# Designs tried in a protein design chat: VH-VL binders against Serine/arginine-rich splicing factor 11 (SRSF11). Part 4

Target 1, 81 residues: Serine/arginine-rich splicing factor 11 (SRSF11), of Homo sapiens (Human) (q05519r33to113)
Amino acid sequence: EVIQVTNVSPSASSEQMRTLFGFLGKIDELRLFPPDDSPLPVSSRVCFVKFHDPDSAVVAQHLTNTVFVDRALIVVPYAEG

## First folded at step 19 (VH-VL; from w4 with light chain I55F)

Design x1
Fold by ESMFold2, fold request of step 23:
Structure x1 (fold): chain C 81 residues (1-81), chain A 118 residues (1-118), chain B 107 residues (1-107)
Amino acid sequence: as target 1 above (81 residues)
Amino acid sequence: QVQLVESGGGVVQPGRSLRLSCAASGFTFSRYAMNWVRQAPGKGLEWVAIISFRGSNEWYADSVEGRFTISRDNSKNTLYLQMNGLRAEDTAVYYCAKDQYMSGFDYWGQGTLVTVSS
Amino acid sequence: EIVLTQSPDFQSVTPKEKVTITCRASQSIGSWLHWYQQKPDQSPKLLIKYASRSFSGVPSRFSGSGSGTDFTLTINSLEAEDAAAYYCHQYYKYPWTFGPGTKVDIK
């Protein structure tokens, strides 16, 4: 029920990621790296989303190649380890 | 071509209910969040509600929370707004709008007028 | 809740002149600000997304700028067809709010 979202614009905070992926279903946990308060300049961010319903994780992968802000997201399943 | 068509507006007395519908075509309806936005005559735009792709999450403006319910039927490509406990302040044109992954509402319907009067 | 204000409320502008509309947010919203145009008796239309990016089919005379709390919509050379209300919209944080609008008339 966990997905990895990469190629995330540095302009997107955890607030916007929670909204976007909230369109797919109830979110149990969301982590964005680097975090919102990081001063570190980066060219992209990585976000991990745990959905309550595993079907949401399947549907969320349809967002791969969707332009979000200025670049296409990559959404794949995430496994422990 | 993307098309959104609202219906179900009309004149009702305060305290009554109405159900609005929005028929969608020309896109994969289940892949987009959908919004209701209203505009009182001569006034600005007010966001009312948004519903997630499959209806699992709903968000409401404070002005309608507890009275309005947004819903969708993806098998019919239709968005709904159930409006209970209507007040004079709810008088407005109600627009259905497609949400383009938070980049704005890229397609709007023509709107349906709801008038709440004695 | 993020409050948007717009200035001016109303402008009457000679054709071919430049129109400038401002939107201010009560807190920083980065570039999460969109602009809409609503012509008389019509539905709103998306004009500018993410503060500065034109939506498809929008004439080049329209541009947007700004970030943080201060944003500007510019119409470089006003056409008669541009008489409309213009609304800013923040998509930074729920609840997602609109500005009160700026009405632009010709002459």
Scores: ipSAE 0.746, ipTM 0.924, lowest interface PAE 1.0, mean pLDDT 93
Fold by ESMFold2, look of step 19:
Order: structure tokens, then sequence, then C-alpha cells
Structure x1 (fold): chain C 81 residues (1-81), chain A 118 residues (1-118), chain B 107 residues (1-107)
């Protein structure tokens, strides 16, 4: 099961996102946009997380409006394309 | 309002086992990662272990990996540390700490002393 | 493993004067550095988050700065109750490590 996380601080890399969402459950795949090495200046990032256990994705949505670093996360379900 | 209370410390001989408990109240326990941090007498703080919200993931410091097991029971709002194969260098005050979404450990218990001595 | 060092190990300071404590990381950790205060016979308390952001209820005399590998905690006018040990903590990369601590006494 996949979630979309938006309003992610640019100061959070894939390493920190993997740690935070690892608190929700085992992660099968995580992608952060723009990626860690991107030279593009951005005001926010978007992260997609695929959990091993679908229940983790349900629990993860409770992080919506939780301040992470400097801004509130938006966590919603995402259907894989 | 938020409270964390450790228990289970004591004096034990090397090679023996001990289990610590941390009773949590005043917050939704199952929505936070939880840590153990220890402090040897007269020394600094050492992170020991962290457990995910529902216990599906656990991380350990190298010094304890393979000997210590962190666990939790969310129905009892309780965090545990099973310490096997105890050594003299494990002598410390053990603190339970709440993890505020990687922004630091915002609440700590009073600690429980573990002394490993022959 | 990311190693943190702190300087000085110990500092005795006259009340109302400025205290400066440094923490250095063995590799860049961005701003993923937190500070804790531990008064004698007490549990640690979170003081500064993300190098420079005060935790709730922390007196304004405490401030933090730095990024990358070099970080500073400042007490701009020392009070008697600030006699404590101060620890930095990196939350950049597992395993998450603490600095060795800096003890601050009143002179």
Amino acid sequence: as target 1 above (81 residues)
Amino acid sequence: QVQLVESGGGVVQPGRSLRLSCAASGFTFSRYAMNWVRQAPGKGLEWVAIISFRGSNEWYADSVEGRFTISRDNSKNTLYLQMNGLRAEDTAVYYCAKDQYMSGFDYWGQGTLVTVSS
Amino acid sequence: EIVLTQSPDFQSVTPKEKVTITCRASQSIGSWLHWYQQKPDQSPKLLIKYASRSFSGVPSRFSGSGSGTDFTLTINSLEAEDAAAYYCHQYYKYPWTFGPGTKVDIK
C-alpha cells in the first residue's frame, strides 16, 4: 500500500523520511521528489512510501497535520500507476 | 501530564538477565516511537534502542545488538527492555524517552539503575 | 557511525556572563542536531531542536546555531539554575549518537 506525503521540508532527505515512516511499519519502497542530489531549489518536497503491511498506510495518514521539521505533513492514500 | 516511569532495575551478576519496564501515561502511546537511553555513573548519555509505533521495527546501538530486545505492549501503554548477557559496562541509569517525530526526545522518565557486579 | 565531540569538557562561569558550548560532527548532518540539558540528579530535558529552534518553555537566554559539522549552544546571561551538563544529539543517520557532554558550573 502506497501513500503520498506532501508539504515535506526541503531539509528532510530520503534518509530522514525513511526513518520517520519506518516508525509506521516496514517500507518496501520510498521515493522523494526532488531526489536528495537534485540541485533544484524548492519550497517543499513530495514523498511516496509503499508499506509492506497495508495497515501501516492507514496509521500513517494520522500524521496529516503533524509538524515535521518546520511544517505540517499532508499524508493521503495513493494508487500505484 | 505526560509521565514515563521506569522500573525493574537492580543489582545483577555478569551474564545474567534483567527486564526493564516503562509505564506511559498522558499521551497516545501507540502514536510515538519510544527510546531507551542509558547513562553510566559519572558519564554521558548513550542511545540504546528505539521501537516503532506498533513494534514492527526496532533499532539498536552496536554495543547492545544481539543481547538486548526492545518491545512494547500498546494495550498496556508499556515499553520494555529485555537485557541478556549483562556485562559490567552495561551498568547505568536507564531512561525511557518519547520520540517527537525525530525532533528530539521531549519527555523522559526518572530512570532506573542497573548495576552489573560480581 | 557519526561521532560527536563537545568543547569544553567543563566550564566554570560567573553568573550573568555568556556561555558558549560547541559540538562538532564527524560528517555533515545538516541541521539534524538537538541539545539537551541535564541538571544534577535529574533526567535530561530537550532544549534546542534542529540546531536552532527552542523547545517549548525554554528560556529565551538559550539559543543554538550552526549547520553541517559545527554547532553552538549559547546561554547569553547565565542563571544559577543553568548549572548542568549539556549534550548534543544527532538525528541525521542511524545509529543516532550523543556528544560526550559539557558540564557548566557557577563560579
Scores: ipSAE 0.671, ipTM 0.911, lowest interface PAE 1.3, mean pLDDT 93
Fold by OpenDDE, look of step 20:
Structure x1 (fold): chain C 81 residues (1-81), chain A 118 residues (1-118), chain B 107 residues (1-107)
Amino acid sequence: as target 1 above (81 residues)
Amino acid sequence: QVQLVESGGGVVQPGRSLRLSCAASGFTFSRYAMNWVRQAPGKGLEWVAIISFRGSNEWYADSVEGRFTISRDNSKNTLYLQMNGLRAEDTAVYYCAKDQYMSGFDYWGQGTLVTVSS
Amino acid sequence: EIVLTQSPDFQSVTPKEKVTITCRASQSIGSWLHWYQQKPDQSPKLLIKYASRSFSGVPSRFSGSGSGTDFTLTINSLEAEDAAAYYCHQYYKYPWTFGPGTKVDIK
């Protein structure tokens, strides 16, 4: 039920990511790296999203190659541990 | 080509209910969030509600929360807006609007007029 | 909610003149600001995305700028067909909100 999203635009905050993937389903947890308060310039970010419903994670993978803001997302399943 | 066609508008008395429909075509309906936006006569645009791809989540403007329900049937490529407890201030043209992954509402229907009057 | 204001409310402009419309947000929204055009008796149409990116099919005379709280829509050399209402729209956080609109008429 966890996905990894790469090639995330620096213009997207954790809240925007939560909004986007909230369109896929209910979110239990979301982490964005580097975080919003990072003092260093950011060229690209990585997002981890844990969905309440595992089916949402499957559907979310269809967002691969979808342009978000200014770049194409890459969405893959992520195995924790 | 993308097409959105609203229907269900009409004249109703305060307190009554009405259900609007929006028939979508020209895109993979189930892969986009859908919005309702309304416009009172001679006024500006007001966002009403949005629904997630599969209808698992909905968000509403405070002005309609608890009275309106947005829903969708992806097997029919149709968006709905159930409006209960209608008020005079709900009088407006109601548009369905496609959401392009937060890059704005890239396609709009022609709207359907809802008039709430005694 | 994030409140958007626009200036001016209305302006009547001679063709070929430059039109400037301002939108201000009650808090910083980065570049999460879109612009719409609505001609009389028509539905709104997306015009500018993310403050400065033109939507497909939009004439080059339209441009957007700004970030944070202050945004500007510019029509460089107004055409008669540009008579319309223009709305800014924030997609920064729920609830989505629109500016009150700016009506542009042709002299």
Scores: ipSAE 0.912, ipTM 0.965, lowest interface PAE 0.5, mean pLDDT 97
Fold by OpenDDE, look of step 19:
Structure x1 (fold): chain C 81 residues (1-81), chain A 118 residues (1-118), chain B 107 residues (1-107)
Amino acid sequence: as target 1 above (81 residues)
Amino acid sequence: QVQLVESGGGVVQPGRSLRLSCAASGFTFSRYAMNWVRQAPGKGLEWVAIISFRGSNEWYADSVEGRFTISRDNSKNTLYLQMNGLRAEDTAVYYCAKDQYMSGFDYWGQGTLVTVSS
Amino acid sequence: EIVLTQSPDFQSVTPKEKVTITCRASQSIGSWLHWYQQKPDQSPKLLIKYASRSFSGVPSRFSGSGSGTDFTLTINSLEAEDAAAYYCHQYYKYPWTFGPGTKVDIK
């Protein structure tokens, strides 16, 4: 029920990511790297999303190649550990 | 081409209920969040509600929270707005608007007028 | 909620003149600001997304700029068909909010 999202725009905060993937289903946990309060400039971010319903994680993978803000997302399942 | 067609508007007394519908076509309905936005006569735009792709999540403006319910039937490509406890200030043209992954509402219906008056 | 304000409320402009509309947010919203056009008796249409990116099919005379709290919509050379109300919209933080609108009339 966890996905990894890469090629996330630096313009997207954790809140925007939570909103976007909240459209897919209920979210138990979301982490964005680098975090919003990072003082370092970044060219891209990585987001991890844990959905309450595993089916949401499957549907979320269909967002691969969807343009979000200014770039195409890459959404894949993520195995913890 | 994308089309959104609202229906169900009309004149109703305060405290009554109405149910609006929005028929969608020209895109994969189940892959987009959908919004209701209203506009009182001669006034600006006010966001009302949004629903997730499969209807698992809903968000509402404070002004309608507890009275309005947004829902969808993806098998019918239809968006709904159940409006209960209608008030005079709910009088407005109600638009359904397609969400393009937060890049704005890229398509809007022509709207349906709801008039709440005693 | 994030409050958006617009200036001016109304302006009457001669065709071919430049039109400038400003939108200000009560807090920084980065580039999460969209612009809509609503002609009389019509539904709104998306013009600019993310402060400066034109939506498909929008004439080149329309442009957007700004970030943070201050944004501008510019019509480089006003056409008669541009008579409309223009609204800014923030998609930065729930609840989503619109500016009060700016009405552009043609002299």
Scores: ipSAE 0.906, ipTM 0.964, lowest interface PAE 0.5, mean pLDDT 97
Fold by OpenDDE, fold request of step 23:
Structure x1 (fold): chain C 81 residues (1-81), chain A 118 residues (1-118), chain B 107 residues (1-107)
Amino acid sequence: as target 1 above (81 residues)
Amino acid sequence: QVQLVESGGGVVQPGRSLRLSCAASGFTFSRYAMNWVRQAPGKGLEWVAIISFRGSNEWYADSVEGRFTISRDNSKNTLYLQMNGLRAEDTAVYYCAKDQYMSGFDYWGQGTLVTVSS
Amino acid sequence: EIVLTQSPDFQSVTPKEKVTITCRASQSIGSWLHWYQQKPDQSPKLLIKYASRSFSGVPSRFSGSGSGTDFTLTINSLEAEDAAAYYCHQYYKYPWTFGPGTKVDIK
């Protein structure tokens, strides 16, 4: 039920990530690293999304290689609950 | 070739209900969020609602929240808008619009006119 | 909600002249701003994504710029077929909102 999303554009905030993966299903938890309030510039971020329905995590993996903002996402299952 | 075709528009009295449909083709329907956007005669564009890929989540404009319901049937490649408690200010051309992963609405239907009048 | 404003409301332009349309957001939205063109009696069409990235098939005379709160759509050397309404659209956060539109007419 948890996925890891890498190659996330620094132009996307936690809210935009929640919007995008909200399209895949109900989200129980979402964390973005570095966080939006990070003082240091970053070139890429990582997002963890826990879905309410495990099936949503499976479907979300289809977003791998989908361009979001300015780069292709990589979505893989993450071994955490 | 992406194609979106709206239907179900017409003339109704205030307080009545109407159900719009949008038939989609030319893309994998279930992998995209879908929107309704309306345009009152001679006015600008107003976002109405959006639905997630499999219909697990919906979001609405305040102006229609509680009255309109967006839904979809992915087996039929069809988007719907159930409009209840229609008001005169709901009069508009209603467009279905495909969402390209937040990069904008990249394809729009030709729209269907809904007229609410006494 | 995020309110978008546009200027001017209407612009009548001679062919081959430069057209500039501005869009202002009530708060910073980064580059989460898209532009649409709607010709008379037609559906809107996506022109510019993320403030400055042209959508596929859009003529090179169309360009977008800006970030934060101030955005600009430019038509370099207006063609007759460019007579239309132009709308900015923020995709920063719900609810999605559009600018009021700018109508460009041909002299």
Scores: ipSAE 0.930, ipTM 0.969, lowest interface PAE 0.4, mean pLDDT 97
Fold by OpenDDE, fold request of step 23:
Structure x1 (fold): chain C 81 residues (1-81), chain A 118 residues (1-118), chain B 107 residues (1-107)
Amino acid sequence: as target 1 above (81 residues)
Amino acid sequence: QVQLVESGGGVVQPGRSLRLSCAASGFTFSRYAMNWVRQAPGKGLEWVAIISFRGSNEWYADSVEGRFTISRDNSKNTLYLQMNGLRAEDTAVYYCAKDQYMSGFDYWGQGTLVTVSS
Amino acid sequence: EIVLTQSPDFQSVTPKEKVTITCRASQSIGSWLHWYQQKPDQSPKLLIKYASRSFSGVPSRFSGSGSGTDFTLTINSLEAEDAAAYYCHQYYKYPWTFGPGTKVDIK
């Protein structure tokens, strides 16, 4: 139900990430690091997405190696504590 | 290569319904969001709706919200647009357009004309 | 919604001359702007993505620039086949919106 997305372009905000992964299914929670309001220069970001339907998390992993904006995404399942 | 072919357009009276279809080929249909975009005669482009990969989510322009329904059948590689309560201002060529992960609509069909007139 | 405007509405240009089309957004959209070309009686075709990246197969005479609210599409040395309408498109947030278009004609 939760995925981790790495190699996220600095040009993509939380809203763009929500748009992209909204194409995979209903999203219960999305967190982007560093956050949009971070004052530090960012070369790459990490996104965590919790889907309402666990099947969406499985399908989302197919986006691995898909170019988003300017680089290929890496999408893997994320185990919560 | 990618091919999109719209059908179902025609002439209808206001208040009537019409259903458009878009047959897709040349790519893995279920891995892409699909759009409808329309163009009134002699006018510009207007985004109408988009549907998620498996049809779990849909988004609409305010001008068609509540009247139009976008849907898809991935087993048939087909996109649909159910148009109810048609108005004169809905007159346009309707295009189906493939979404390339937010990098724009990289492929478009030839379009199908919908004319709403009394 | 985000409103896009374009300038000019129309221009007639002699072949081999430079063409400049501008697009302005009602709010900052970063680089989330794409350009389309639509030739007469044809469907739109993707031309430029993310303000400045050419789509596959697009001739090198086409280029895009800008970020935030102001964007420019440039055609260096216009060819006769470039007669078309050009539209900017924001993919920043719903609803997706297009500019009103710029028609380029050949003198």
Scores: ipSAE 0.928, ipTM 0.968, lowest interface PAE 0.4, mean pLDDT 97

Design x1
Fold by ESMFold2, fold request of step 23:
Structure x1 (fold): chain C 81 residues (1-81), chain A 118 residues (1-118), chain B 107 residues (1-107)
Amino acid sequence: as target 1 above (81 residues)
Amino acid sequence: QVQLVESGGGVVQPGRSLRLSCAASGFTFSRYAMNWVRQAPGKGLEWVAIISFRGSNEWYADSVEGRFTISRDNSKNTLYLQMNGLRAEDTAVYYCAKDQYMSGFDYWGQGTLVTVSS
Amino acid sequence: EIVLTQSPDFQSVTPKEKVTITCRASQSIGSWLHWYQQKPDQSPKLLIKYASRSFSGVPSRFSGSGSGTDFTLTINSLEAEDAAAYYCHQYYKYPWTFGPGTKVDIK
């Protein structure tokens, strides 16, 4: 029900990530690391998305290798117990 | 080849309803968010609504929320816009547009004209 | 709501001259700005994505620049087929809005 999204452009905020993954389904929780208010330059971000419907998490993995902003996303399942 | 074809436009009186369709082909329809964008005659572009890949989320411009409903049928590769309570200011060409993962609307239909007048 | 403004509203330009169109956002949108071209009696076409990246098949005379609140679209040497309206579009924050457009004609 939770996915890990890596290789996220540092230009994408939680707002844009919520929009993109909102195309897959309703989101219960989204966390972006480092968070939006981090001033430090990073080479990439990691985002965790918990969908309301587990089917959305399965479909979201189709976004692996999709270019978002300037680089291809990596979307994999994240084990939660 | 990606193709989007809108239909269902016409002339209607204020307060009436109209349903637009957009037939999609040439891409995996269920893998993309879809938009309606309108353009009043001689005016600019106005985003109207977007629907998620599987229809679980919908977003609307304030000017149409509560009156318009975006929907899709992925088994028929078809996007819809149900327009209720039409007003003169809804007069426009209505385009459907494919959303390329927030990088812009990469393909547009030819549009269908909706005219709301007495 | 993020308001986009464009300048100029209208521009009549001699062929082969440089065209510059500006778009200004009411708050910072990073690079979340796209440009569209709409030729007379046609549907819009995507030109530039993320402020500066050319969409597939777009002639190299089109370029975009800017970030934050101030953005430009440049046509380095205007061709006759470039007579059109040009719209900026922000995809930073809901509701996603378009600029009012800039019409470019050939003198």
Scores: ipSAE 0.735, ipTM 0.923, lowest interface PAE 1.0, mean pLDDT 93
Fold by ESMFold2, look of step 20:
Structure x1 (fold): chain C 81 residues (1-81), chain A 118 residues (1-118), chain B 107 residues (1-107)
Amino acid sequence: as target 1 above (81 residues)
Amino acid sequence: QVQLVESGGGVVQPGRSLRLSCAASGFTFSRYAMNWVRQAPGKGLEWVAIISFRGSNEWYADSVEGRFTISRDNSKNTLYLQMNGLRAEDTAVYYCAKDQYMSGFDYWGQGTLVTVSS
Amino acid sequence: EIVLTQSPDFQSVTPKEKVTITCRASQSIGSWLHWYQQKPDQSPKLLIKYASRSFSGVPSRFSGSGSGTDFTLTINSLEAEDAAAYYCHQYYKYPWTFGPGTKVDIK
C-alpha cells in the first residue's frame, strides 16, 4: 500500500508528485525528501506514497523507467522488513 | 499512430444535457490520464477536466464543476464527458487530449462542436 | 488559480524575421510551462515542454526559455507555415490554466 519513488527530479515538488501519483488513485499520504521548503541542494529526490487502494500501488510500479521531467522514475514497493 | 476521435457534439438548448465520447487507439489507454479542453469560437483554450488512469480521481475547472462529469471505460478505450445544465458560455469545440505524465498534452483529437443556443 | 498572460495579443511579421512571444505567470511555476501551436482550423499541437524542451518533430527554429514567472517562445526565423496562435500552459498547480494566446500572422 506504500511505494517508494526514487530518481525524482529536484524540479518536482510535492504538488507535482501528488498530481502524478494521483493519476493512479487516491493518495492517503505523500512524503517527499527533501521537503519542498528544504534549503538543501540535491541532485534527486525520494518520494513515498501511501495509496488508499493497495491495487493502485501495484499499478504504480508500471511507472518504473517512465521519464518524468528529465529522468526515469524508479517505483518499487516500500519494504518494511 | 495515436488517434483520438471525439463525437457527440451538436446544437442543444440551454439547460439541456449532452454526452461527448472520445475513442482512443494506438496506445495503452489505461496507462494515461485523459483531458477535455475546450475552445469557444474565436477564443483561446480552456482546460475543462482530467481523469486518472482508472477513473479513481477526477479534476474539474471551476466553470464546469458540479455540471460536467468526466469518465472513462478502459475496456472500450473511450473517454466521456457528461455535460448537464448547459449554458451559452459552454458553446465551444471540445477536444480530447492525452496527458503525457504532466509533460504536456501530446496528442489531441479533431474536436467536436457543441453549440448551446435558444 | 494561476493566471497566465501573453504578449503581444497579435503580431504580423515579415518572413525570416525573429518572433518573440512572452508568457507571464501570476506566481512562480518553476519550469512547469508548456507551449502549444494551433494553426488555422486545426487542433493544438505540443511545441515546447518544461519551458525549454522541444517536443518531438518540432523544427529547431522554435525555442523556449524562462523560469519562475517570465517565459519566452522564440521563432528564430519565421516561416510561412508558422502563422498560428500560440498558447502557454501551466502544469504547476491545479487548476491547470492556459494563456490567452498570441496570434502570429504573415505581413
Scores: ipSAE 0.642, ipTM 0.908, lowest interface PAE 1.5, mean pLDDT 92

